# VHH binders against c4kar8, part 182

Target 1, 263 residues: c4kar8
Amino acid sequence: MAELSTPSPASPAPLDGGRGDELEKFTLRGARQILQLLQDLITHRGLITAHTGGGHSFMTAVLKVDEERGRVVLDPSPDPQANRRALAAPRLTCVTQLDGIRIQFPLVGLGEGQDKGRPALFAPLPAEMLRLQRREFYRLQVPLAHELSCLLKAEDLARKPVEVSARVIDIGAGGVAVVVPTGAAEFVIGGTLPACRLALPDGEPIELDLEVRNLNRQTQRNGTEQLRVGLRFAALPRAADTRIQRYIFKTERALNAKARGGL

## First folded at step 11 (VHH)

Design x16 (framework vhh_7n9e_1)
Fold by ESMFold2-Fast, scan of step 11:
Structure x16 (fold): chain B 263 residues (1-263), chain A 126 residues (1-126)
Amino acid sequence: as target 1 above (263 residues)
Amino acid sequence: DVQLVESGGGLVQAGGSLRLSCAASGFTFSSYAMYWGRQAPGKGREWVSGISGSGGSTAYASSVKGRFTISRDNAKNTLYLQMNNLKPEDTALYYCAREWPSSYYEEYTAEYFQHWGQGTQVTVSS
């Protein structure tokens, strides 16, 4: 029954209304729970991708929760254009991860000012926050030390074939998110990138066909713009699936052991 | 302020053709991939086709592949959808977009910040 209302994995489609209702059970609406989760993001120095609409986002962080004034304080972008887009947006959709768990929340009524003499962005405390504690929504944030990359086959701005080495920033059972060097290539959602090569720490690169599922122009904390590309594994061979799952589980165990003071 | 204005819809007989246009303003059109979507009465939004900024790459839903052709004129800031061999099941409101929500991987972000046009109605009689 639920599968009849679920969009086809091969075709990009918006969330079904039934899926939105399903997410309600993961939605936090209590003021105490919201404040605690925001404080957890501050404590863990969680980086937030703030989506401003039109395929644009910027990297930010929660600097402070001002309970007395009922607002959250965010780190502005060093790129003035990113801040202008954010201030003009009717809503920011903030996305982050805490221990692999996806956290998402809206901010409405963004303003700018100063905190302790430094530029800051301010918004009223969100009325709701989404915390997805289910395995199917889990994405491993790839440690920078692993230097995971995927060689993509695409076209450049002059419509010529190019190969682009893209850094893998997160990985899950169904795909990867990568960062593409500025101006290196063009992508289109629904397009297929054949014979791409995913480099894992153990063994030879895995040859995969990838489908473009998401595109976002992200302004980094240093003010530079990068293209974030969400890629779905198409026709994943069993051997490749096993190696990807093994990498995810091994990395999760290593990160958990390190967090518990083991290594 | 991003604006997208669709036109070219209408009533057509099965087997007929229509060409849809989308006039874009408020952004650097050639720097963005563009999309056509549709919504039939009582159904959700369906992705139809996409085209890269330069026009070098295109993608189509399996239901329209071979019948529809997406194109763009970056000098005119205009997106097109040539629809041939139309079927009654193609009846829908057609709209253009600068972004497309994904039901997979990053699916939870697009619902709240997508830029959609108002749409143009296509009705195919049988």
Scores: ipSAE 0.560, ipTM 0.813, lowest interface PAE 1.4, mean pLDDT 81

Design x17 (framework vhh_7n9e_1)
Fold by OpenDDE, second read of step 12:
Structure x17 (fold): chain B 263 residues (1-263), chain A 126 residues (1-126)
Amino acid sequence: as target 1 above (263 residues)
Amino acid sequence: DVQLVESGGGLVQAGGSLRLSCAASGFTFSSYAMYWGRQAPGKGREWVSGISGSGGSTAYASSVKGRFTISRDNAKNTLYLQMNNLKPEDTALYYCAREWPSSYYDDYTAEYFQHWGQGTQVTVSS
């Protein structure tokens, strides 16, 4: 009977020590708040991406909160290698979303065991959870059928001007997210793309300047790598703003009607 | 494994200059945009500058624009930051990164953005 030495509740490592004052307002540290948020994740069956470092992650979920033992129970990965990485990691970074709000929390002291006869991962309760309510602007997920595109004026790897037609995946009052093939152009966060053209279904393309705000490389299931580019509207004419808002409103209304069983 | 090693920091008087270097390894350096950030004591991480993979595109925070210059040598897998006309408010730990979190759409403040160096301390005295 190997006494599974209950790892001493090591104080969970703080989230990125580089969190400035700006993140403090979004950080939950109260025990009750943390427990409630974890319970909400259970209730909503929220899928969690657990990052183990080195660019590795696996999907998990909170199965149970054990308040008496001060621990959280997680669903193990179906991939044994992912579980081994998780157990070997000094810290997991858990990322999820609830009601459109991004939630992040660290777990340290991960162990494996059984919960009600099923394999499970165990960790002490997080000392803090980040609930990022920063969405100042609603972002509409663009239906594929709308085929929104943005012609980006950029440079290639040889610094030659190129035009890249990018699919718009989401749009809001402040900007758009697009996907481009990796290597199609070079981008840098903070860079400006002048005289781009956003194509909406209701008329002629809108010419506008875009600022690169985010870059994310994504590997598709087929192994193809794509670059997601978050773009801010740098200088949006009033007429263009009106058109964008109208599109968003109209599309949202249509999506909601469809969700309600309306044709 | 991705490795980033910053150097070139130190103590300098206001109005002085420093040149930071970041040695990169473990990935195809020229295929990635690179960034400089800084963290002052008691403050959060601040984006300072970025440069595209080829070096053709650069960007700067408003606080350093006109004073700092980012550059890279892809043959040497090295990122640089020339800092001129330094001010006391520039005092911080400076680090290079391959990825930078954005608060615009997705606040990727998660620690899985681990492709950061240990940093080099820059102290600007009044």
Scores: ipSAE 0.127, ipTM 0.620, lowest interface PAE 2.5, mean pLDDT 83
Fold by ESMFold2-Fast, scan of step 11:
Structure x17 (fold): chain B 263 residues (1-263), chain A 126 residues (1-126)
Amino acid sequence: as target 1 above (263 residues)
Amino acid sequence: DVQLVESGGGLVQAGGSLRLSCAASGFTFSSYAMYWGRQAPGKGREWVSGISGSGGSTAYASSVKGRFTISRDNAKNTLYLQMNNLKPEDTALYYCAREWPSSYYDDYTAEYFQHWGQGTQVTVSS
């Protein structure tokens, strides 16, 4: 469908993080707002993907905000290599979600040490945080209990066709992110995966052409590494779009009811 | 220590051909997809092409599809871009990269682009 002449968002507005007039409207710069948002991430035990550059990231979380020292305390990776990459990076780009809203912020000047006798990573409080309340950037984190999967048609390391059942970790209007076991298949950004099948809880699998938009070797909280693949829906039929949105809405309602202590 | 060094650029007439090379070191080259991008003065970085670690899958921007061919030699840790039927619009500084940031699904911004080379200049005259 869409030309891949330049990596661009599903919307007309560019997303550049450094000098985006479009992003400025979603940028929080007030100290009180930043502290409140960080505290919300702690309260909801939000998992954060910290990008260290070079297509690498690791899963972390904000453990606390140290207002006296003006810093955040992060959960280090059990994988020492992931921590070394983070410490060597000039900045981390932290990405998470809260109530379906994408939150992104930089951390500069990462250091390591201990907090109450436990290993920790430290960074100065971010000067800004992005809170993107736009439909094309919204992602529902798929509950593990849903066992949502997508059957991918790709190539293995020997250049042979392979079908891989990949677990869907998040889903939005524009695509899905899936996890693939190391070595199961190879991907390239811009490549098309034809006739993949997305299994939703209600009804028959949706057959879709998917475009690879992001590749990331992510170190999990348990120290294991997985390949995370971001996939854009190509030519999504309206019926499929409706089913996906219905799944997202229904799942959000159920998660909100659970959080409130009801069903 | 990741290093990427591009070469092969130059001045060429419209309709001509050039072959770019990228020498990679400091990482297991065959384990990474590799990319070519370009940037003209005053413009943003544009994705041109990508190739999977084994070389089995390739992808191209619509503007170059059918004219450019990406390839790699994993024994030599080298990435190539064969450019045919060059147009004045192809004039740019060409970079190879181990990653391509996308501002459009589960990604970070291009400002956090760490592992890419200094580039090789391609100028197409008419």
Scores: ipSAE 0.644, ipTM 0.870, lowest interface PAE 1.0, mean pLDDT 82

Design x18 (framework vhh_7n9e_1)
Fold by ESMFold2-Fast, scan of step 11:
Structure x18 (fold): chain B 263 residues (1-263), chain A 126 residues (1-126)
Amino acid sequence: as target 1 above (263 residues)
Amino acid sequence: DVQLVESGGGLVQAGGSLRLSCAASGFTFSSYAMYWGRQAPGKGREWVSGISGSGGSTAYASSVKGRFTISRDNAKNTLYLQMNNLKPEDTALYYCAREWPSSYYDSYTAEYFQHWGQGTQVTVSS
């Protein structure tokens, strides 16, 4: 039935307010800043999703920064085909998070070899890194126990109005990601869903307009498809924004308190 | 074997019109939202318009809203983009896609735009 108990958001996920020129102000270009950020990823053993284009990606990590040779050393994929795609790609787009901060950077000129007798991938140090530390772009993975849902008002394949109760898998200041069965309703990126209802534990459902930003199709074990739908809050009233932020901060604090037990 | 074949581009003067077509094959066309994207020389890929499987819902980038109209003919497995009042800044390679990348708002991930077509060139002279 369930594909994953707590699915991760589709990667790469679109960012609220993330028009290309808007992201420029979050771009690090200082060599010292880039080096420090890469070292932080090593220290925290941050998993990186490396995108090779065409919807292909693999999991990697920064193993080492070679300042003298001006290159980064990456853990190769256990899948040889993924490594071949990476080596053939004109660039990799690397996406990760560090303490809730989204980190993204390009790598160009990927090569393969050995580091201290172990297989490795090598690339020149990136000239820029995106470090998006605005709390409004933070995404909370919704605990399954919270059973958050959003009632979507949409249209079916016959253009008939339909209401779909969708499970909320992540939530941020700018929107939610939900899961719906494929065929339950139609979605189009950039389309609007008016008068949807977001259920939060702290009171009445919030009525809000949502804009579709992201669609990812997933196949279940039984052969049915599900859609992950990324939804942006449109024209959110301040009171609703306050309730959503309160839920996020309370849940984050509770999760952090549990994670720090015995640390 | 999924294929998308764009056509209908060309050279046109500012204020003119063009109609682009995308012939789709190898999948159940009516079950998928379809999209038009474009890439100007030296720039990243940008989303232009989208249409739901039934055609009941459409969406447009702010830069083209009111000037472009997306439509589809599910019986012919064909997607269309009617472009009116063309501007020099509309000059780009136009391509259709069945699935839009999750990060199309993210300039660093424009390369993950999923399409199977070669695109059709639109050039608008001032």
Scores: ipSAE 0.379, ipTM 0.748, lowest interface PAE 2.7, mean pLDDT 79

Design x19 (framework vhh_7n9e_1)
Fold by ESMFold2-Fast, scan of step 11:
Structure x19 (fold): chain B 263 residues (1-263), chain A 126 residues (1-126)
Amino acid sequence: as target 1 above (263 residues)
Amino acid sequence: DVQLVESGGGLVQAGGSLRLSCAASGFTFSSYAMYWGRQAPGKGREWVSGISGSGGSTAYASSVKGRFTISRDNAKNTLYLQMNNLKPEDTALYYCAREWPSSYYDEFTAEYFQHWGQGTQVTVSS
């Protein structure tokens, strides 16, 4: 909800501390709730970013919940290296969203095989799932048709200034996540990118300073690797905040109407 | 097989200096941003500083900005943290990392810190 949005960043801060007790109220441990949430992800074709450690992740999806065998079936990456990293990882951290709400869960004991003659990854059903109904974690998945971009001012591998047009994949009140081609520029968590330009529909690009909050090398569903960068709005002018909230609200309404329609 | 080994910690008086080192192996060091974090007794992990792969960009927590300097030597696969004007509140176990949790929620993943070293203890006496 746009009117309930705070100026707090949507991306987590670089300062991390253990807060397991704080998260307990957002943790689902009931078998029925876990099964229902996984089924909802299947029904809505939710894309999952599976973190394998080392700053690496790959894009996957839940294909099936096998209640009889107590396992989840995941779509493998077309990149064999991403699958090798996943199978070697002691634990995967899966992150997704449903209706803008962040969902996170661990998978332990990943294996590979076949489901109905097709390659698949398997893991036991998670014993817990986080469902974070907090405004600072709400993100709108940006439709590809909108071609939303952000011109980033960064440095390349030779420490020379470079401008990179990055595609915006999600947006919230506190920031955006963008995708940058591998090798286009260097980033560091906590670093500031000055005078970047966010291109929104219906107006001139918004000039703003962005702080790098997240950095991950992500293997896409088509097997290509891209750098996902989470960026926080350092300070957002009132007019810019209004335009971003208006875009989010308008896009959500349009997506809801489209989902309910059929033509 | 990624390995990170920290060294250079010790006991120092307030106002003193220490230089920490982190020797990295098992990956292409120059292709990764590197980080220093710390954990004080009975407290959670705190991000301290980060440096880009080439060393062109650095970042610091507000609590250490102006006092600490992060640097790297890519030819030697080594990360450094120069700590000046140390304060008792800087007392902590310091470790280097090839990645940093995007949020404290990542602490639910035990193996997320597989690329963190064992750490080196820094104790600052008053």
Scores: ipSAE 0.578, ipTM 0.841, lowest interface PAE 1.5, mean pLDDT 82

Design x2 (framework vhh_7n9e_1)
Fold by ESMFold2-Fast, scan of step 11:
Structure x2 (fold): chain B 263 residues (1-263), chain A 126 residues (1-126)
Amino acid sequence: as target 1 above (263 residues)
Amino acid sequence: DVQLVESGGGLVQAGGSLRLSCAASGFTFSSYAMYWGRQAPGKGREWVSGISGSGGSTAYASSVKGRFTISRDNAKNTLYLQMNNLKPEDTALYYCAREWPSDYYDEYTAEYFQHWGQGTQVTVSS
């Protein structure tokens, strides 16, 4: 028997199960709070990663909140394919960061139109937003100037071993997100990459095993696509953990000082 | 658009075997890792297995490791799950997917995807 399935939000679950109850205490449902948060994203020019499902996302931003029409206006991608995927998606999951706090919200009923003569995407205001204020959910956005990299040991499309120097885009206590060129290597969620090397400033590279936890093809603001790979630290040695935490805290302090003092 | 059609389920006794198939269309199949997941009545979705685009790398949940084998035929755009030594706790609706959401590193990323197609029901009786 074939029947239409009701769209189900797939709350991410650990491969071995998880604590879904914890999300509720970080969920904002007040209309005023939601409007203020969206306006703060506009004010701070917050970049948003909009996940369209199927392992695809694109970078966008909130251009305007139209309270009278109950809509949010989003910056479309310069890649027409990314916009077509977004419009066809039953929902978008939008992820961003504000002052180190991770923010997530769903958008349903995406449409296209124009704002002040320019193409725009629009959706009804979200009924809820997640604001994850706990330290354990923090991911440091790695400054481009740091040129942080991780040498990954993986397989290429011909099943041959390959070493890929991947740029680290964010780092937390439990792992890193890296970007790799499309086609440079293959990954599978749940797979282990042994003896990878994480290059931090000041010191020798850290050798560690990484587990693949997320894969996403992200369309950049310039319209190009890249593969984003989320990697969990497996069996992290004490000294390595200390160095990673030190890097995170030191970089946060420097970024906070720069934000308060300017250039 | 992306379409995934599962088949091969059925009723089988404990200790038996089944082979599931997933026919894929609407994308370059060999360029994507593929996954099998399952959902038992009243339970959440559980990751079962994954395979890289070329088939060179595989991964399995501890609950099925050594009993299940994932494979793919890129010329036929088809994903397979060979299930051996089935147990009553393997009873579930089985879905194939092009991605698997995870709450790790990108903690609580609520990526929404619809399992396209009906899934295929596996019932294991004692």
Scores: ipSAE 0.602, ipTM 0.853, lowest interface PAE 1.1, mean pLDDT 82
Fold by OpenDDE, second read of step 12:
Structure x2 (fold): chain B 263 residues (1-263), chain A 126 residues (1-126)
Amino acid sequence: as target 1 above (263 residues)
Amino acid sequence: DVQLVESGGGLVQAGGSLRLSCAASGFTFSSYAMYWGRQAPGKGREWVSGISGSGGSTAYASSVKGRFTISRDNAKNTLYLQMNNLKPEDTALYYCAREWPSDYYDEYTAEYFQHWGQGTQVTVSS
């Protein structure tokens, strides 16, 4: 009777590149914490983007946590090709959000099967989960209809001064996030953009200095690359702060009213 | 695969100078801003400096401003950090990075992946 050595559950691969001390404080490694967070994802029906590598991803959800077997059950993609890629991938990178907080975790050892007669994907429980609670301040997602923009004073690829009109996608008391076409200007985290102009609907643009805090490349559905730039207000006059706060408050109120069916 | 390999670290006396290098491969080097960070023993990673893809824009931590100079050679896919007037508090493992953590994350993009090298040790003696 050959004791089938139950293959020791392969320790899930660490989260790619993020194990700096800065991310450690956001990384959950406790079994109980991980189980609780996965259960919370189930309870809230959190949609998960599972990245299979090579720029491919599919939407999934955690259907069940099997503590006894030490596995997580995922909803398969309706696309058979996506499932094949997932199964062939050495690692899935799962990304989701709960209560406005980004959650990221790796899954390794993905298999397919059935759960209660339905097709399902199975993976060992993640060894770690990243819960990125970094935002100190609330940021309002700017409605597209408001067409907020920020004129950025930057340099182009030839190191010439350029003005770039950037769409504002979110705004808070501490700063804005904008999108620009890739290659329109050069940015560096920690850099300062002086004498920029934030356009609000209620009046003249606000002149302000901005500090680059974040850079993210995004590929649109049409294949066009955009650069998301997170900007901090470096020096905001009190009057400008008041206007920004008023805009945020007014917009939030309107959005909430709409969500309640009042508009 | 993205690869970053740091070099140029060593032991120096206070007031001395070092030049760090980072060799990059596996991506279009000139299309990305690049960064130096450091980690002192028992401390978290600290941002030191950044440079835009073309090298036209640079940024520095207040602690190193006026002493350190970041530069790049896109033809050689190499990032540099000239460190002058080194202090004991500059003692750390120095990392080259293509991405740096931010307070903002896009929920739909998996691009939060950080690419760091193994680091090069800089030790400044008093």
Scores: ipSAE 0.294, ipTM 0.726, lowest interface PAE 1.6, mean pLDDT 84

Design x20 (framework vhh_7n9e_1)
Fold by ESMFold2-Fast, scan of step 11:
Structure x20 (fold): chain B 263 residues (1-263), chain A 126 residues (1-126)
Amino acid sequence: as target 1 above (263 residues)
Amino acid sequence: DVQLVESGGGLVQAGGSLRLSCAASGFTFSSYAMYWGRQAPGKGREWVSGISGSGGSTAYASSVKGRFTISRDNAKNTLYLQMNNLKPEDTALYYCAREWPSSYYDELTAEYFQHWGQGTQVTVSS
């Protein structure tokens, strides 16, 4: 079952995905709070996924907050096409995490220039930032060392069945995001992938039906493009749900312990 | 750059049929999934249907499943929506899109809906 719509007259789609009223308590609008949160992202070297619309994004970071000029300075992509898409976009939706807390903010009026002799992207300070502390929006960023993968059952460009091993980059109670090799398979938002196999550490792969919810062509920090696929758990057996939640909980605790330097 | 031009809308009575077309240019059409969306008066945008680049996979909103059929002709760079057994509730401006911003899995990353044409109006009278 697919339920894909955005609450919008004309364009653009709302930042909050239609939960605006409920998200107000997590929305920062104070200039001091916004400046401090942006500075925290700089201090923690937080990577930001900047969505430019049309299913495209690029990986960036806040390099500097220029309080006197009222703007943020962002790391441009080494891919000129990603920068052109960003500059042409009426709005960027920036998403990141800080200590497991989801942070989201819009940037409007992106420009290009130089900072200390280096290429940079500039935008006015956002008027609002979401700092979302609700568990239902939590996505565990999967450690690379875990080598989490999901075998997807899909179709290739010739409409032939194909199995694709995709790296799991994040996981939550409702689904996973995976990276798919370019050209390996075709996806359509709303489509279902039956009998996929999620490989968690310590146990047999979990067989799951997955629904495609997001498709994003992300330009990496090195300038290469990858396809990121957001997949919803269409139906999750109780035993599978328990294993996934235990993995999330155990991994989150281990990451928190490392962050505190207790290991 | 990307250009999408919708056509085929009109006035039709309940139970009738229409076929919408979307002419695409400015990109390699067969390399992209394509979508139909609609916006009824006083309502938000609603995803209607999607089709993979090769045409091998399709998906439909529950409200139109069994009545609408999405298809594509990659040689002609054209997307189609065959609408059967139309209902007054199907009255809307219909848009085609190269990508669909979906907020369901990640409700906080709703992206811009890439609408490159004016859409085509479908009005279903009772």
Scores: ipSAE 0.656, ipTM 0.873, lowest interface PAE 0.8, mean pLDDT 82
Fold by OpenDDE, second read of step 12:
Structure x20 (fold): chain B 263 residues (1-263), chain A 126 residues (1-126)
Amino acid sequence: as target 1 above (263 residues)
Amino acid sequence: DVQLVESGGGLVQAGGSLRLSCAASGFTFSSYAMYWGRQAPGKGREWVSGISGSGGSTAYASSVKGRFTISRDNAKNTLYLQMNNLKPEDTALYYCAREWPSSYYDELTAEYFQHWGQGTQVTVSS
């Protein structure tokens, strides 16, 4: 009787979000750790943004973890169309925060049913959960009013040097994300942009080298295309690092104060 | 709709070579940088290589540098990965992507991007 080795469930597609090697440090794969984190999400009533692909998402929450059945129970969207998209998606990407730490995890094999007479979504337990604990992964969303910009030294399609003024949309200790018009310059992951200039509100621009780490083309609602460029600080002077950290801290504090009704 | 279809994977012995192809449709191929990624069993997605829209600029992960060559034919809307001197550690599902990371959520725009193919399996035996 040849024991049909049940094909090991195909490991869920890894979380997309950065350098695979760096993300591994923050990826939980232990069953106990995953269960605990899911329970913590339940306890804290953490709202989860569930992404179904194609720019579609809905808000959900983990309602229950069924350890016996090896599944998680999610709150369905009030929008039937969102639920249909979720069920049709090969993968659901769930994003949330707990105690200021970003959590991301994939769900595959989504199904619908009822939990205690209420409509619910069901999925097998995630095989992995990303918990970004390090400050280096924290990204401050830059307020539009701050008008942060980065002058990029790049090349166009003809390999002619060009300077592109890019709006900074988020900033962290390790780098910035910027948006540029499509076609303004040619970028490739792993490429270096030397002698760029990051403009902070508190003083003179910081000269630094940037490495292209990610690229995402976005089509705005108005039909305009823009390119989001994730840039790592390749060489950051200590003084510049201090200024960036100070800016992040100051801005975060101000945003929190505003959120609390203090401003 | 953006479509990416990978092919050319298979079983190969260590030291062998493979050439992967990715057929792209649903967008202006030459206007986008393209990327190869891979996912080994039990590991996360790993960036392998990137090429600019014109093909003028290329980049490689340190693990594959000197062994792999990315190229593109914009007339055929096809991306290629020539893999030489393959090693067992290169065993993975290889996929092409128009963006990197292949899936990304923009919190500002509330947009989620996922533009990658189904992948092609590469298995390198010892």
Scores: ipSAE 0.023, ipTM 0.433, lowest interface PAE 5.0, mean pLDDT 83

